# VH-VL binders against Cytochrome c oxidase assembly factor 8 (COA8), part 45

Target 1, 167 residues: Cytochrome c oxidase assembly factor 8 (COA8), of Homo sapiens (Human) (q96il0)
Amino acid sequence: APERGAERRDTAPSGVSRFCPPRKSCHDWIGPPDKYSNLRPVHFYIPENESPLEQKLRKLRQETQEWNQQFWANQNLTFSKEKEEFIHSRLKTKGLGLRTESGQKATLNAEEMADFYKEFLSKNFQKHMYYNRDWYKRNFAITFFMGKVALERIWNKLKQKQKKRSN
Below, E stands for the ipSAE of ESMFold2; O stands for the ipSAE of OpenDDE; V2 stands for 0.75 times the mean of E and O plus 0.25 times the DockQ between their complexes.

## First folded at step 9 (VH-VL)

Design i30 (from d5 with heavy chain G100H; framework fv_belrestotug; at its last look DockQ between E and O 0.60; V2 from the best seeds 0.00; counts 0 for: pae E 3.4 > 2)
Fold by ESMFold2, look of step 10:
Structure i30 (fold): chain C 167 residues (1-167), chain A 121 residues (1-121), chain B 108 residues (1-108)
Amino acid sequence: as target 1 above (167 residues)
Amino acid sequence: QVQLVQSGAEVKKPGASVKVSCKASGYTFTGYYMHWVRQAPGQGLEWMGVINPSGGRTSYAQKFQGRVTLTRDTSTSTVYMELSSLRSEDTAVYYCAREHFKYDSPHFDYWGQGTTVTVSS
Amino acid sequence: EIVLTQSPGTLSLSPGERATLSCRASQSVSSNYLAWYQQKPGQAPRLLIYGASNRATGIPDRFSGSGSGTDFTLTISRLEPEDFAVYYCQQYGTSPWTFGGGTKVEIK
C-alpha cells in the first residue's frame, strides 16, 4: 500500500529543504504540505549577486521539486480513483450496496482490500522504477553543481584575500 | 486449520422456521465473506446469499428474498441462516462456505459439513 | 440471472480415460469469475478450479480448466479411481451467484 507523500520526501535530501546553499545563501523557507502531493515545498532565496552557476543550481532544485510534487499529486489522484472503482466493482458482484444503512460509504473487509493494494503496486511498479531512476539522475546533477558552486566560492574568497593583502 | 462447523440436522413442519448456525475457527472471522448454499436431495447446488461479518451487511438471491435472514455474532465467530415459511421444497442440505479472495477471483475455499433440514407434515 | 448448463448430464468412462466436461452460460461471464467443484456422496463440495483455469491448492495437475465468455471446460487428463464424482461449475461475476446442474462422472 502507498503511504502519503511524507515518506518519499525523506528519501530526497538534496532536492528537499534540508539543503542550505553555501553560507551566503541559507535563507530558504519550508512551506506547509501541498494538498495534492503531501510534500512540503521549499521557497528558494534568490541572492542579489547570484552567479550564473548558482542560478543553474537553484533552477535545477526548483525544477526537481516541481517534478516531484506533480508526480505524487498525480499518483495520489490515481490511487483514490482506482480504489473507489475497485470497491464499487467488488460490492456490485455480490449485490451489496455502495453505502451502509447509516449513509456512510461501504468498505471492503481487510483481506479484500489487500487484493487491491497488491494490484495497485503491481500495476504501478514500472512507473515507480522510472521515477526512482529519474530522481537519482536529478539528485546526481544537483550534487554535481553543488560541488561546482562550492569551488567557485572558495576561488572567489582566495581572490578577495589576494586583493586585501595588496591593499 | 480453517474449520466451519454447522449445527445438527433439523426436522420441521411446513410454515415453520429453521435457524442453522455455522461456527468459524482458524482464521480472522471478520476478514472473509460467508455464503450459504443449499442442495435438495438428488439435485444440484443453489446459492442463497452472502453476509459480510464485518458490519453484518447481506445480499440474497431473489428467490429467497423475504424468507431468508443471515446474521452473525462476532464474539462467537458464528453466522446464522434463518429460513421462514418452510415448504417441502426447502428440504435440503444447507452449507456455509467461506469466500476467499485471490487477486480478482473470489471463490469458495472452505465449506461447512452441511446441515440437513427436512420439511414434512 | 445467469443460468449455467452443464453437459453431459452423465459421463460414463473407465479409469485412465480423458474426461471433458462442458459448462455453458446463458450470458457472458468473465473467465475470471468461473469455478469448478467436485462433490462425492455425503460430502461438501471441494474447490478444483477458480478463475476458469487456476487450480486450487492441493489439486493435482490432471485437472485443468479453460474457456471464456459463455463456454467453459473442465478436463481431467487421466481419470483416477477417486475422480468418479459429480462436478459443478459456478459463476460469481453477477449476483445471484449460480451453479450448473452438474455432470456425474461414473465408471463404465
Scores: ipSAE 0.270, ipTM 0.670, lowest interface PAE 3.4, mean pLDDT 84
Fold by ESMFold2-Fast, scan of step 9:
Structure i30 (fold): chain C 167 residues (1-167), chain A 121 residues (1-121), chain B 108 residues (1-108)
Amino acid sequence: as target 1 above (167 residues)
Amino acid sequence: QVQLVQSGAEVKKPGASVKVSCKASGYTFTGYYMHWVRQAPGQGLEWMGVINPSGGRTSYAQKFQGRVTLTRDTSTSTVYMELSSLRSEDTAVYYCAREHFKYDSPHFDYWGQGTTVTVSS
Amino acid sequence: EIVLTQSPGTLSLSPGERATLSCRASQSVSSNYLAWYQQKPGQAPRLLIYGASNRATGIPDRFSGSGSGTDFTLTISRLEPEDFAVYYCQQYGTSPWTFGGGTKVEIK
């Protein structure tokens, strides 16, 4: 079984990944989908001369990714558990076993499952609305910091040009 | 419009078999479970069993085990209830009833008009 | 199997009076999966209440259901002439699904 330790494994932050980005890559790297959240993790490139503002932007993006992954991993787990409970409950009320005579898992009709899906979405509507609201807030914050970083880079380039001209 | 139409009255002798039909219309036949309930004269309601029209899978009340068989024909949107080895106490009105899906509580939303089966010598 | 006992067997009342019908289960009904049906002579049963307390579509608000576990009640406030019928409770929490013996609500 793989041990968690100091050795660098073939993993991306916030998710399961088969590949590591190159050590001196100048680009962000995208991994395969996480088993539980079904979201692809992003491994962020860290410049050697990263400013404090650039670090804040990167950390905000990393924290947003982790928040997003945790939300969907939990939501998918809740959905799977409630779906199985619904199927088992419905089969039990009618005296039907959990497996067919052929040994396959017994299933419900499409219309019965549609009823479950509608109720699951309805029950989780407010939770999903709060998720969307928070996602928009995070996206706005990221955009704002991206703007600040852009202005910082422009100002630093102007300073560099002035210094070269005066010398 | 949802309708469940059952076959006509039957008169049978003890030891015979009877097969009652229930033709569904106005909805997707394979999407809903169908139950069978009977009522003897002057008596209450008695659940007999259920069929899933999609796969034909069935479950029966123990009292009818070995005597009742539920089947369906998807091409005609019809379910059938066959009861064998008839006795005088099987004289009753037989109903088919559709199970509606509700997340919190399934229930019978539509019933057939009933089929009278009389067992007499 | 769960045995449902309805009481009283017959309830004689006048229009405008309140009817209270009892249904007692021999063991706890799972998820409050209990329904009430109305049946008039020569007709199929009509669903009134499901899940112990939810009125079916088109059922007047004078009909209400209550209870949990083993004790359930159907209440008809201010009886109307069309309400004189036989009423059955049903559990569908465990197989086999079972019905009560019925309560006849008749004109006094």
Scores: ipSAE 0.337, ipTM 0.718, lowest interface PAE 3.7, mean pLDDT 86
Fold by OpenDDE, look of step 10:
Structure i30 (fold): chain C 167 residues (1-167), chain A 121 residues (1-121), chain B 108 residues (1-108)
Amino acid sequence: as target 1 above (167 residues)
Amino acid sequence: QVQLVQSGAEVKKPGASVKVSCKASGYTFTGYYMHWVRQAPGQGLEWMGVINPSGGRTSYAQKFQGRVTLTRDTSTSTVYMELSSLRSEDTAVYYCAREHFKYDSPHFDYWGQGTTVTVSS
Amino acid sequence: EIVLTQSPGTLSLSPGERATLSCRASQSVSSNYLAWYQQKPGQAPRLLIYGASNRATGIPDRFSGSGSGTDFTLTISRLEPEDFAVYYCQQYGTSPWTFGGGTKVEIK
């Protein structure tokens, strides 16, 4: 019995953005938009004397970025696939073929496409609601840790000033 | 209000051609596919073909392939159906029908009044 | 080609009675691609139902569509005098688009 080749579900490749910032940079870098998610990746700077709290913040930001990249890469892939299938299905049903006489990719009219978009949004509404909820939760956590890091930095600066006055 | 107004009745000889017009009004003409359906006397409905909104793409039922030509004039909001090499069996009422697409479901929501074509010796 | 077979060919009923019209497809048709039309003598067809179950604008509530796969039904819950006509089913799922042979609803 010939092994039915498992159709490799084209999972959006976890496109590690090949964007490498300059080695001597002491700042976060923003890369070009990712080809799958269309989100600009951020390369986070790692300080030489990173505190445990700063490290935790950096990790949380990185994890949140990866989560966002993966979500939108998958969403865009799904959208593109369903859109293409919809167009092809409708053209096939009408017997109009996939290409025009000029060899251009055939398209549907604006009304048909509007209906597709409405249906797509409706089908994905709950998914987007959960995404938004989780996005807020993650960003709240990041903001909270940003505040903690800011307080830690203030405290460390005050201690250093006191030590310089006592010498 | 959406209206599809067809040309008047035609009488043709066998072997001749007939060109029926369908003038559309009351909507964005370039947004909709137009279909042609015929009905022989006392018979059912028969789908003939479709033309896309731009007029650059057509599809025909195999029975009419090579004899039917659909064209579209955007400037006059008119679709034409030309049928050549007419036979007695082509005696029918010809309808234009607008395709509407709603809820992932195509359907014919508006029809022309029909054009009677009689093919007689 | 998908062949649609309508039954019965003629349905003789009195005003106020329930009419049930059948449309059977030679192969499975998506519910989204089935429509019903009414045609009166000397008139163009009129859309009744699209997507097997969606009532067209201005169509009375007494008309309803149902079905899936190969079997579809048009129901008129209570026949009015104006409902005596020929009814056609149509499929949009595969080219060529095809109509059923029609069911004539006539007064008994």
Scores: ipSAE 0.204, ipTM 0.707, lowest interface PAE 2.1, mean pLDDT 89
ESMFold2 (binder alone), look of step 10: mean pLDDT 91; pTM 0.910

Design i31 (from d5 with heavy chain F101W; framework fv_belrestotug)
Fold by ESMFold2-Fast, scan of step 9:
Formats: C-alpha cells, sequence, structure tokens
Structure i31 (fold): chain C 167 residues (1-167), chain A 121 residues (1-121), chain B 108 residues (1-108)
C-alpha cells in the first residue's frame, strides 16, 4: 500500500524540490511504476537520529530495491529486444517490410509468437531460479537486520529506564 | 564499429540526375532500414525516403515521389539514392541514416558523413 | 503529416547555464517516436535522445528529454563549450518522418 508524507511544509503542488527548510515525512513514499522494470520504487524515510545500524538496514533495503529494479529492467529489455529480433527475422524470411503502411511496426499473430515465448521462458529458467534464490537471501538479511535494530531499540529503552546511581 | 560512408560531392546542371551511394559496414546490412535525409544550405532536415535492404522495398515522401529512386546492392552492402530532373532547390547535403530500434522505439542511430550536391547553371 | 515546431529559434547562453529547448507537434505523437539530434557546422546530425527520454549510447547525463503528446522538451543542465550547436527534434508517429525547424544554441 502506498504511504505518503504527513508533515509536508507548504510547497508548490507540482514541486520536485522542497525548500524553506524542508520538512521530513514520517512515512515511506511509494512512487509510480518504473517504465522499464514496471516496479514501484519506495522512497525511504530517514529518522533524524538514525543509528549506524539503522543506516545499514536502510541502505541494504535501498540496495535490494535497486538490484530488483535492475534485474527486471534488464529482463524486460532482453525480452523486448529478443522479441523484436524474432519478429524481424520472421518477417525478413518472408520478404516482408518491418512496418505497416501507417508506419507502425508489423506484428506476428499469437500462434507464430508461441514458440518464441516457449523458448524465452525455457532459456531464462535458470536465471529466474538464481534471481529467486538471491531475492530470498536478501530478504532474509533484511529481516535479520530488522531484528538487530529492534534489539538495539529495546536495549536503549532499558538503558534509559534504569535509574543511574548518583555518586 | 558501424560505419556509413557516402560518395563524394557532385556538381550538376538543372535537368540532370545524380546518384549518391552509401556503403554500410560493421553490422548485418539486411537487418536494418536505411533512410535518406537532405539539408539545404542554412535550412533544416528533410526526410526523403526509406529502403528495406532485405527485399528492396521502398517508401518515399510525397514531395519526391516520381523523382527519387532508392536501390541497394547486397553484395557490396551499399544503398543508392538517385534524384532526377534536378532543380536549383535540390542543392543540399544528402545523408543516409540507419534506422535502429530499442525499447520499441525507432530512431536514426548512425548517419553517413553527407554528400554535397550542387545544382547550378 | 505532423508538423514539429521548435522554440526558441535561437538561444543565446553562456557555458555553465541551463538550456531548455521546446518541440511542439501539430498532433499527438507517441513518445516512442520522438528523438532529438545535435548538429555542428559541417557535420552530420548525432543522435542524443530517442523515445522522448532515453539517452543514446555515449551521450552525457547533462542531456535529458521529457514530454508526451504534443509537448516535448530537451534540457541541457549545464552547458559545456562543445554543446553549442543546432538541435532538431524528429517524429515517426505518422509517415512521413518529420523534423522540427531546429534551435540554435549559441554563445552569448
Amino acid sequence: as target 1 above (167 residues)
Amino acid sequence: QVQLVQSGAEVKKPGASVKVSCKASGYTFTGYYMHWVRQAPGQGLEWMGVINPSGGRTSYAQKFQGRVTLTRDTSTSTVYMELSSLRSEDTAVYYCAREGWKYDSPHFDYWGQGTTVTVSS
Amino acid sequence: EIVLTQSPGTLSLSPGERATLSCRASQSVSSNYLAWYQQKPGQAPRLLIYGASNRATGIPDRFSGSGSGTDFTLTISRLEPEDFAVYYCQQYGTSPWTFGGGTKVEIK
């Protein structure tokens, strides 16, 4: 679910930058889908007193998001490129032009595309398996660091609750 | 190392014909459309036509229909642009340009160096 | 056919300044069919941007493209001496392919 900042200072409705001094949102933001990966980016909230451990967790989440977005952007690019090469190859073999009379790209019907899709999925099966493995490894690491951050916060609360002897 | 190398400058009389060549190298010649664009002195770019080197099929801008002929020679990876019934307003630099595609977007990714054609009496 | 109108015709700026170039189409153009080219005197045009916003290989990140429908923009965030040239937009939404009239970016 998308989350938005609640503590925004007055800014222009379409403002890409915040001025005078910027107010920080207390929530993560979710953006529109990236045109290449088709994944929605998350813009992370940064607390004012972020500990080194909290910073490591946030950076790990950001790096995981970037890795995930790059994987799907590259996958979609590879799919688009190989699809176009397949279509061009088939049209070239038939002596056809690559464009309709209106200037749009010529296409193949669903039956002709079926073998391309089958081969593409088969060819990329191992790549997707490695992606899933790395995705789970990254999420395990994130969960582990989330646990560490939680323990750090509990420890800090306990330290603050303790009465310090006055000597 | 894609290269498009065009023939040298031409000076012609009104009513003559000119044939400009564009030799392609560094890629599969028959895999890409080739366009022709001209530019009159001090003016902008004007599209003239396109050829599919694989089948030799062509399409021309209406303004040049009947005067321009695009052909190719697959053995030499060369495209030709022949313009007939030359007029003084045909004085221009003529470019060949390869149509690439990426992300379902066609565009002219490589251009020849240009050939100056001067039509004068 | 689609007519592309570029503005301004001439943009006089100093190195280090931001350049914003406009290209307006007489009718809607899919962003997939909008490109920008740079041309220096005596040279062939060079592809800068394709698909309205994608930088071509080797093009510095100071160049960016945006827009959709009938209104497209090329932005050069911080002009370098080598950026003073003529810039053309191009469309292929409907045959024939057409180019804008060009914007000359010149030294002030």
Scores: ipSAE 0.000, ipTM 0.455, lowest interface PAE 19.0, mean pLDDT 80

Design i32 (from d5 with heavy chain F101Y; framework fv_belrestotug)
Fold by ESMFold2-Fast, scan of step 9:
Structure i32 (fold): chain C 167 residues (1-167), chain A 121 residues (1-121), chain B 108 residues (1-108)
Amino acid sequence: as target 1 above (167 residues)
Amino acid sequence: QVQLVQSGAEVKKPGASVKVSCKASGYTFTGYYMHWVRQAPGQGLEWMGVINPSGGRTSYAQKFQGRVTLTRDTSTSTVYMELSSLRSEDTAVYYCAREGYKYDSPHFDYWGQGTTVTVSS
Amino acid sequence: EIVLTQSPGTLSLSPGERATLSCRASQSVSSNYLAWYQQKPGQAPRLLIYGASNRATGIPDRFSGSGSGTDFTLTISRLEPEDFAVYYCQQYGTSPWTFGGGTKVEIK
């Protein structure tokens, strides 16, 4: 038999989110890694007086996070599936069993695995390049809106200062 | 450079056993499967079996099952092919051949020079 | 086991001519895992083609492989004197790995 995997009990109670802040937060915070993407999600705080521009920035950041999580969840699944199919296919081709004499999963030589990784990267080169391109585009947009929000906040502080002085 | 160097010619009597060696150099020995192929005089190539040098696991062609044993010594980067209960039809040139590392196409990329085994009474 | 049948057994041609060698499998060869080897008298076989159509390192472009499933072909576009040899096909898609009977390419 294969070794039993260590079971991590991290099951959220029914009807409760897995991400439970320790106390009420007035800032963004980072949660544990997602099961599929292995990325840590950011929980965004929504202020009561959020401007339309601040809302656009927050929504852009949330959408970018969701896009990023979906990309890596799919990529990790594809990698795991193709790796297992490759290992099984190569062992079968040689007439070698899928298990060692001790019952453990049989593995391939390091050089075959290295070549698989190179081929996987080569096969997915265009996909990864488009991901990087889109990632840069999204970060540029986020940075641009962050700048706009910063300018809005400066302008509002100046207007508030002038109003206070006039009283 | 990759080299596979085999032991010298052998002359054996029927019923004897022969053990042919194949010493690898120029690459990571445990990273590549090693196969054995023979060729009788004037005949084609015949696959005998394969060994994984890392774990020592083997697989043999059914025709040779029970008579052939493949082993390896990782300290000397050498694989061995032992064939027992020799018959006259076992007279052949025996080759070791390395399986290439390309994941989408295993094939024999390097061959030993061959070892002639003659079985005669 | 998969049986590979090579034809013709002997092909008599002159330098400069095109050689077409056939290899037929008794069952479909998985993933086109078919290789071609060249063997000259007294020498070990030399890899020419792997994966049905990929040239091995150092092999001249006059050698090409094609085919899939059960029907494979090795083509030498313009024979040179050094190309007169025996050619073997091999499948490595399923155990046991098997070779064809060979095609001898000889001077006419």
Scores: ipSAE 0.000, ipTM 0.527, lowest interface PAE 12.7, mean pLDDT 83

Design i33 (from d5 with heavy chain F101L; framework fv_belrestotug)
Fold by ESMFold2-Fast, scan of step 9:
Structure i33 (fold): chain C 167 residues (1-167), chain A 121 residues (1-121), chain B 108 residues (1-108)
Amino acid sequence: as target 1 above (167 residues)
Amino acid sequence: QVQLVQSGAEVKKPGASVKVSCKASGYTFTGYYMHWVRQAPGQGLEWMGVINPSGGRTSYAQKFQGRVTLTRDTSTSTVYMELSSLRSEDTAVYYCAREGLKYDSPHFDYWGQGTTVTVSS
Amino acid sequence: EIVLTQSPGTLSLSPGERATLSCRASQSVSSNYLAWYQQKPGQAPRLLIYGASNRATGIPDRFSGSGSGTDFTLTISRLEPEDFAVYYCQQYGTSPWTFGGGTKVEIK
């Protein structure tokens, strides 16, 4: 039973003389964190009456999620690889050995590791800026399509009221 | 303010040993490797060895292997360089230097003031 | 061991002139592992350039480094009176760490 997204409910109108149970709940599903990206994937619910516009929004959200997962999986892999290469090269270059006297994997001191972290972040600053640019662009597109879907739903609601008035 | 303060000048006879100290302040002592470099009068710089103050692991230039010993005392933030079996050719100024790292480029960012060691009969 | 050869041994110039100092390695050195130091008589060396081209904190922009592979250059675009000193290149690519023989920049 993984954590799920927003649940949708329909309730009977007030003043109904006959019992009307709530509509069947349908919602998105949130998975466990990905091994490489550490992000939780969302599996989107697909309604049977999904409009083409709603389908576009869902696909855009899915594509954005995949792009985000890929970015962070690659970033985490690069960090781990460069960290190990850094430690290995520093110890070997100085002739200090790759293992401690107790046989454990040798590590660098805290301040040298802090310098590595600082330089890694500085080196990747431009990549993070491009990531933020693309993230804002994708969120703008998602917001735009969410607005279109909202307008479609308003139109359908008005159309329903027109039919009710006609009867 | 980062400072490396070395012990005073020494005069030794051939065959003796000398032990030079380098006291660090203004930073986390165990966070940085410390190197030793010497310079004979009117000559260039010669690297002698390095110590990791965290754990005390050392590496020496082959020319000094068997004669140089680097140690540290973390309670006083001090690195020591001991050179044995002194010869007249060991007359030099001895420097300690901290290894900084920036953009994956190691470099000696701070130096001690130097300790003059004179070996004469 | 990597041998660093600096040329010229002595460079005699007047204030305001450009100084160009060469450091050549006996085998290829990653630019990340090349540094330049300045030393004045009676003083410890001072870091000028690290990673072949990066100026250390507080170093004026008249100092610049360049090069890759086996050929590296330190340039002082416009010599000031305080720049007359001995300059050393250093490599960190492999043990033992080695220094060049130095280039003395002296007043003409």
Scores: ipSAE 0.000, ipTM 0.496, lowest interface PAE 13.6, mean pLDDT 82

Design i34 (from d5 with heavy chain K102R; framework fv_belrestotug)
Fold by ESMFold2-Fast, scan of step 9:
Structure i34 (fold): chain C 167 residues (1-167), chain A 121 residues (1-121), chain B 108 residues (1-108)
Amino acid sequence: as target 1 above (167 residues)
Amino acid sequence: QVQLVQSGAEVKKPGASVKVSCKASGYTFTGYYMHWVRQAPGQGLEWMGVINPSGGRTSYAQKFQGRVTLTRDTSTSTVYMELSSLRSEDTAVYYCAREGFRYDSPHFDYWGQGTTVTVSS
Amino acid sequence: EIVLTQSPGTLSLSPGERATLSCRASQSVSSNYLAWYQQKPGQAPRLLIYGASNRATGIPDRFSGSGSGTDFTLTISRLEPEDFAVYYCQQYGTSPWTFGGGTKVEIK
């Protein structure tokens, strides 16, 4: 088992890597950028008296983060793979080697790479549209539940004040 | 990866208490609710209760209220289920099960292997 | 509490056949809160489907779930030898969490 306060990389249920913040933290903890998604993960603290509504909000935020991490990890890997394949294909067509005289990877200039970026964006247009749609839906849901949690907390405070006045 | 490992089989006499452990590994222990479910021989699954490992807050099925106690030890990533005043009808396999991360579908995504508890004189 | 009734109690089928398992709730259950589990003798239950229709990680595509409201169905399109087991539906939308009585899929 990991020690209290130990920092560790773990695999999330969906296969995305994650960090492990100190277990005694009373606040959400923000980690370093993930190797694949380049997004900073947030570890959500679970309070002792978490209500069912607060749990729903926390889980929605956690699931949205996981979904976002998966999307960008996959997108970045796909981009890197296709970029490398494109570069190799173009260098082969030009009759050039994959390495420079200094042993570095041979690259294409900005004008040559413009064809790749245009093709990549075109191929992924629908995928990005679905991502944006789902991103907006998830943020709408988060905002909705944040509002409900806020109302619950206001009601609980009013209930406590009412109870105190009755004494 | 994610594993829930339960303690070994127990044989108890009526009126005794049993305490079953469930050791979690491969994930952030305090980030997931843990449930307990039992199954009598040849019968279906019966939910007993849930614990939030972060604060230790619990909720129990009415049938077990007053007899079941769920606790946890965050230093060992272990959840415990203690059932008191055992009867022959409590003979069952007891499972711990982790509640999944989905906000709209908190299903039981991982289960312990089960602990057989036999109550007989 | 929400009572889940599974039918039939037992399905006797041969490998290669389609299995259709029913789960009916005593009151409406959001499809987001309906799961299906598979249990083989001597083993813990295994999550198959969550949110009525979503396959869990590692679950073969021959398993599918459908339904809404009070009527839910688990379908195994072509039974494999390893699919002969007991199947349970579960609702987790309203406390207490409840399970169906199970459907045993046995070899004919």
Scores: ipSAE 0.000, ipTM 0.494, lowest interface PAE 13.7, mean pLDDT 81

Design i35 (from d5 with heavy chain K102H; framework fv_belrestotug)
Fold by ESMFold2-Fast, scan of step 9:
Structure i35 (fold): chain C 167 residues (1-167), chain A 121 residues (1-121), chain B 108 residues (1-108)
Amino acid sequence: as target 1 above (167 residues)
Amino acid sequence: QVQLVQSGAEVKKPGASVKVSCKASGYTFTGYYMHWVRQAPGQGLEWMGVINPSGGRTSYAQKFQGRVTLTRDTSTSTVYMELSSLRSEDTAVYYCAREGFHYDSPHFDYWGQGTTVTVSS
Amino acid sequence: EIVLTQSPGTLSLSPGERATLSCRASQSVSSNYLAWYQQKPGQAPRLLIYGASNRATGIPDRFSGSGSGTDFTLTISRLEPEDFAVYYCQQYGTSPWTFGGGTKVEIK
């Protein structure tokens, strides 16, 4: 049982439940940026006559949104935590306090922070590579199903026109 | 916290109808399909039908077509299962179950506690 | 309809042992459309595995699923006292959704 599988299941699809769309909306509704991921969540409208194929596309878009939200929330939190730890470690090594005399957080200059950014990117290279791979796979699947839905709608319109002509 | 709470046990005579409710809470009611599954004493699970709570569109197993009717009330986030022309073999525990959102695997992620329906002479 | 056959009907095992439960379909089922549920006496079924191999939220890692085509397996690597229950497989790829007859895992 892969640990990644457990983590994927623990990624709550309910991130979209943080906001409520306008009552009786017949359109998708876009919310404010999430505090942790900095991405705007979309609440999808479910039409009454949703076909199985349309449902599959909508669910795929919802799932992709939750996956994307969770990835960036985790990435941003990890970055912030490790950045803070790096700054504290370097300040301690220099014999400096964690705060300036004015009470503000002490920071490192750009040259010192360059080491952190390089290490962070190198450490997370594989993680970002897998994210990009999965992002492309998900968007390919979404595009594929959008095409299938478009073809289904064209077919249904043609069937409807043919029935109308016979009557 | 997702919860599905079903109505209480029912005892019915053959030929009667029963209507079981399933009240949803903790999620957007119209965003998830709701299924009904029954289980006769000592037997396995049997799928009965599904409802889209947004528009009320339904689909039923052929065995129950003409006897089962699924409806919903969006104002109370409640789904109903009505089964008519009851027979002794309809004695079972009836469950509502929510279809998960996963695009490629529409599994039943949450279940109601079950409603026992007993059909006796 | 697709018929799911579970075997064995009953598994008599002791805590700490491995349980292997089989589910065989009458025709090919995409692994994306196979789930496993646990049911204890007097309770509703609980989702364990969906898409043949994905653990549901909150399910311990001792539960795992595998298989494709017509042969699927649920494995419990180290039985805990709370794992003694009836297990059902389900396919949801073709209407009507169907369930297996169940496998009872009981204490020896």
Scores: ipSAE 0.000, ipTM 0.494, lowest interface PAE 12.8, mean pLDDT 81

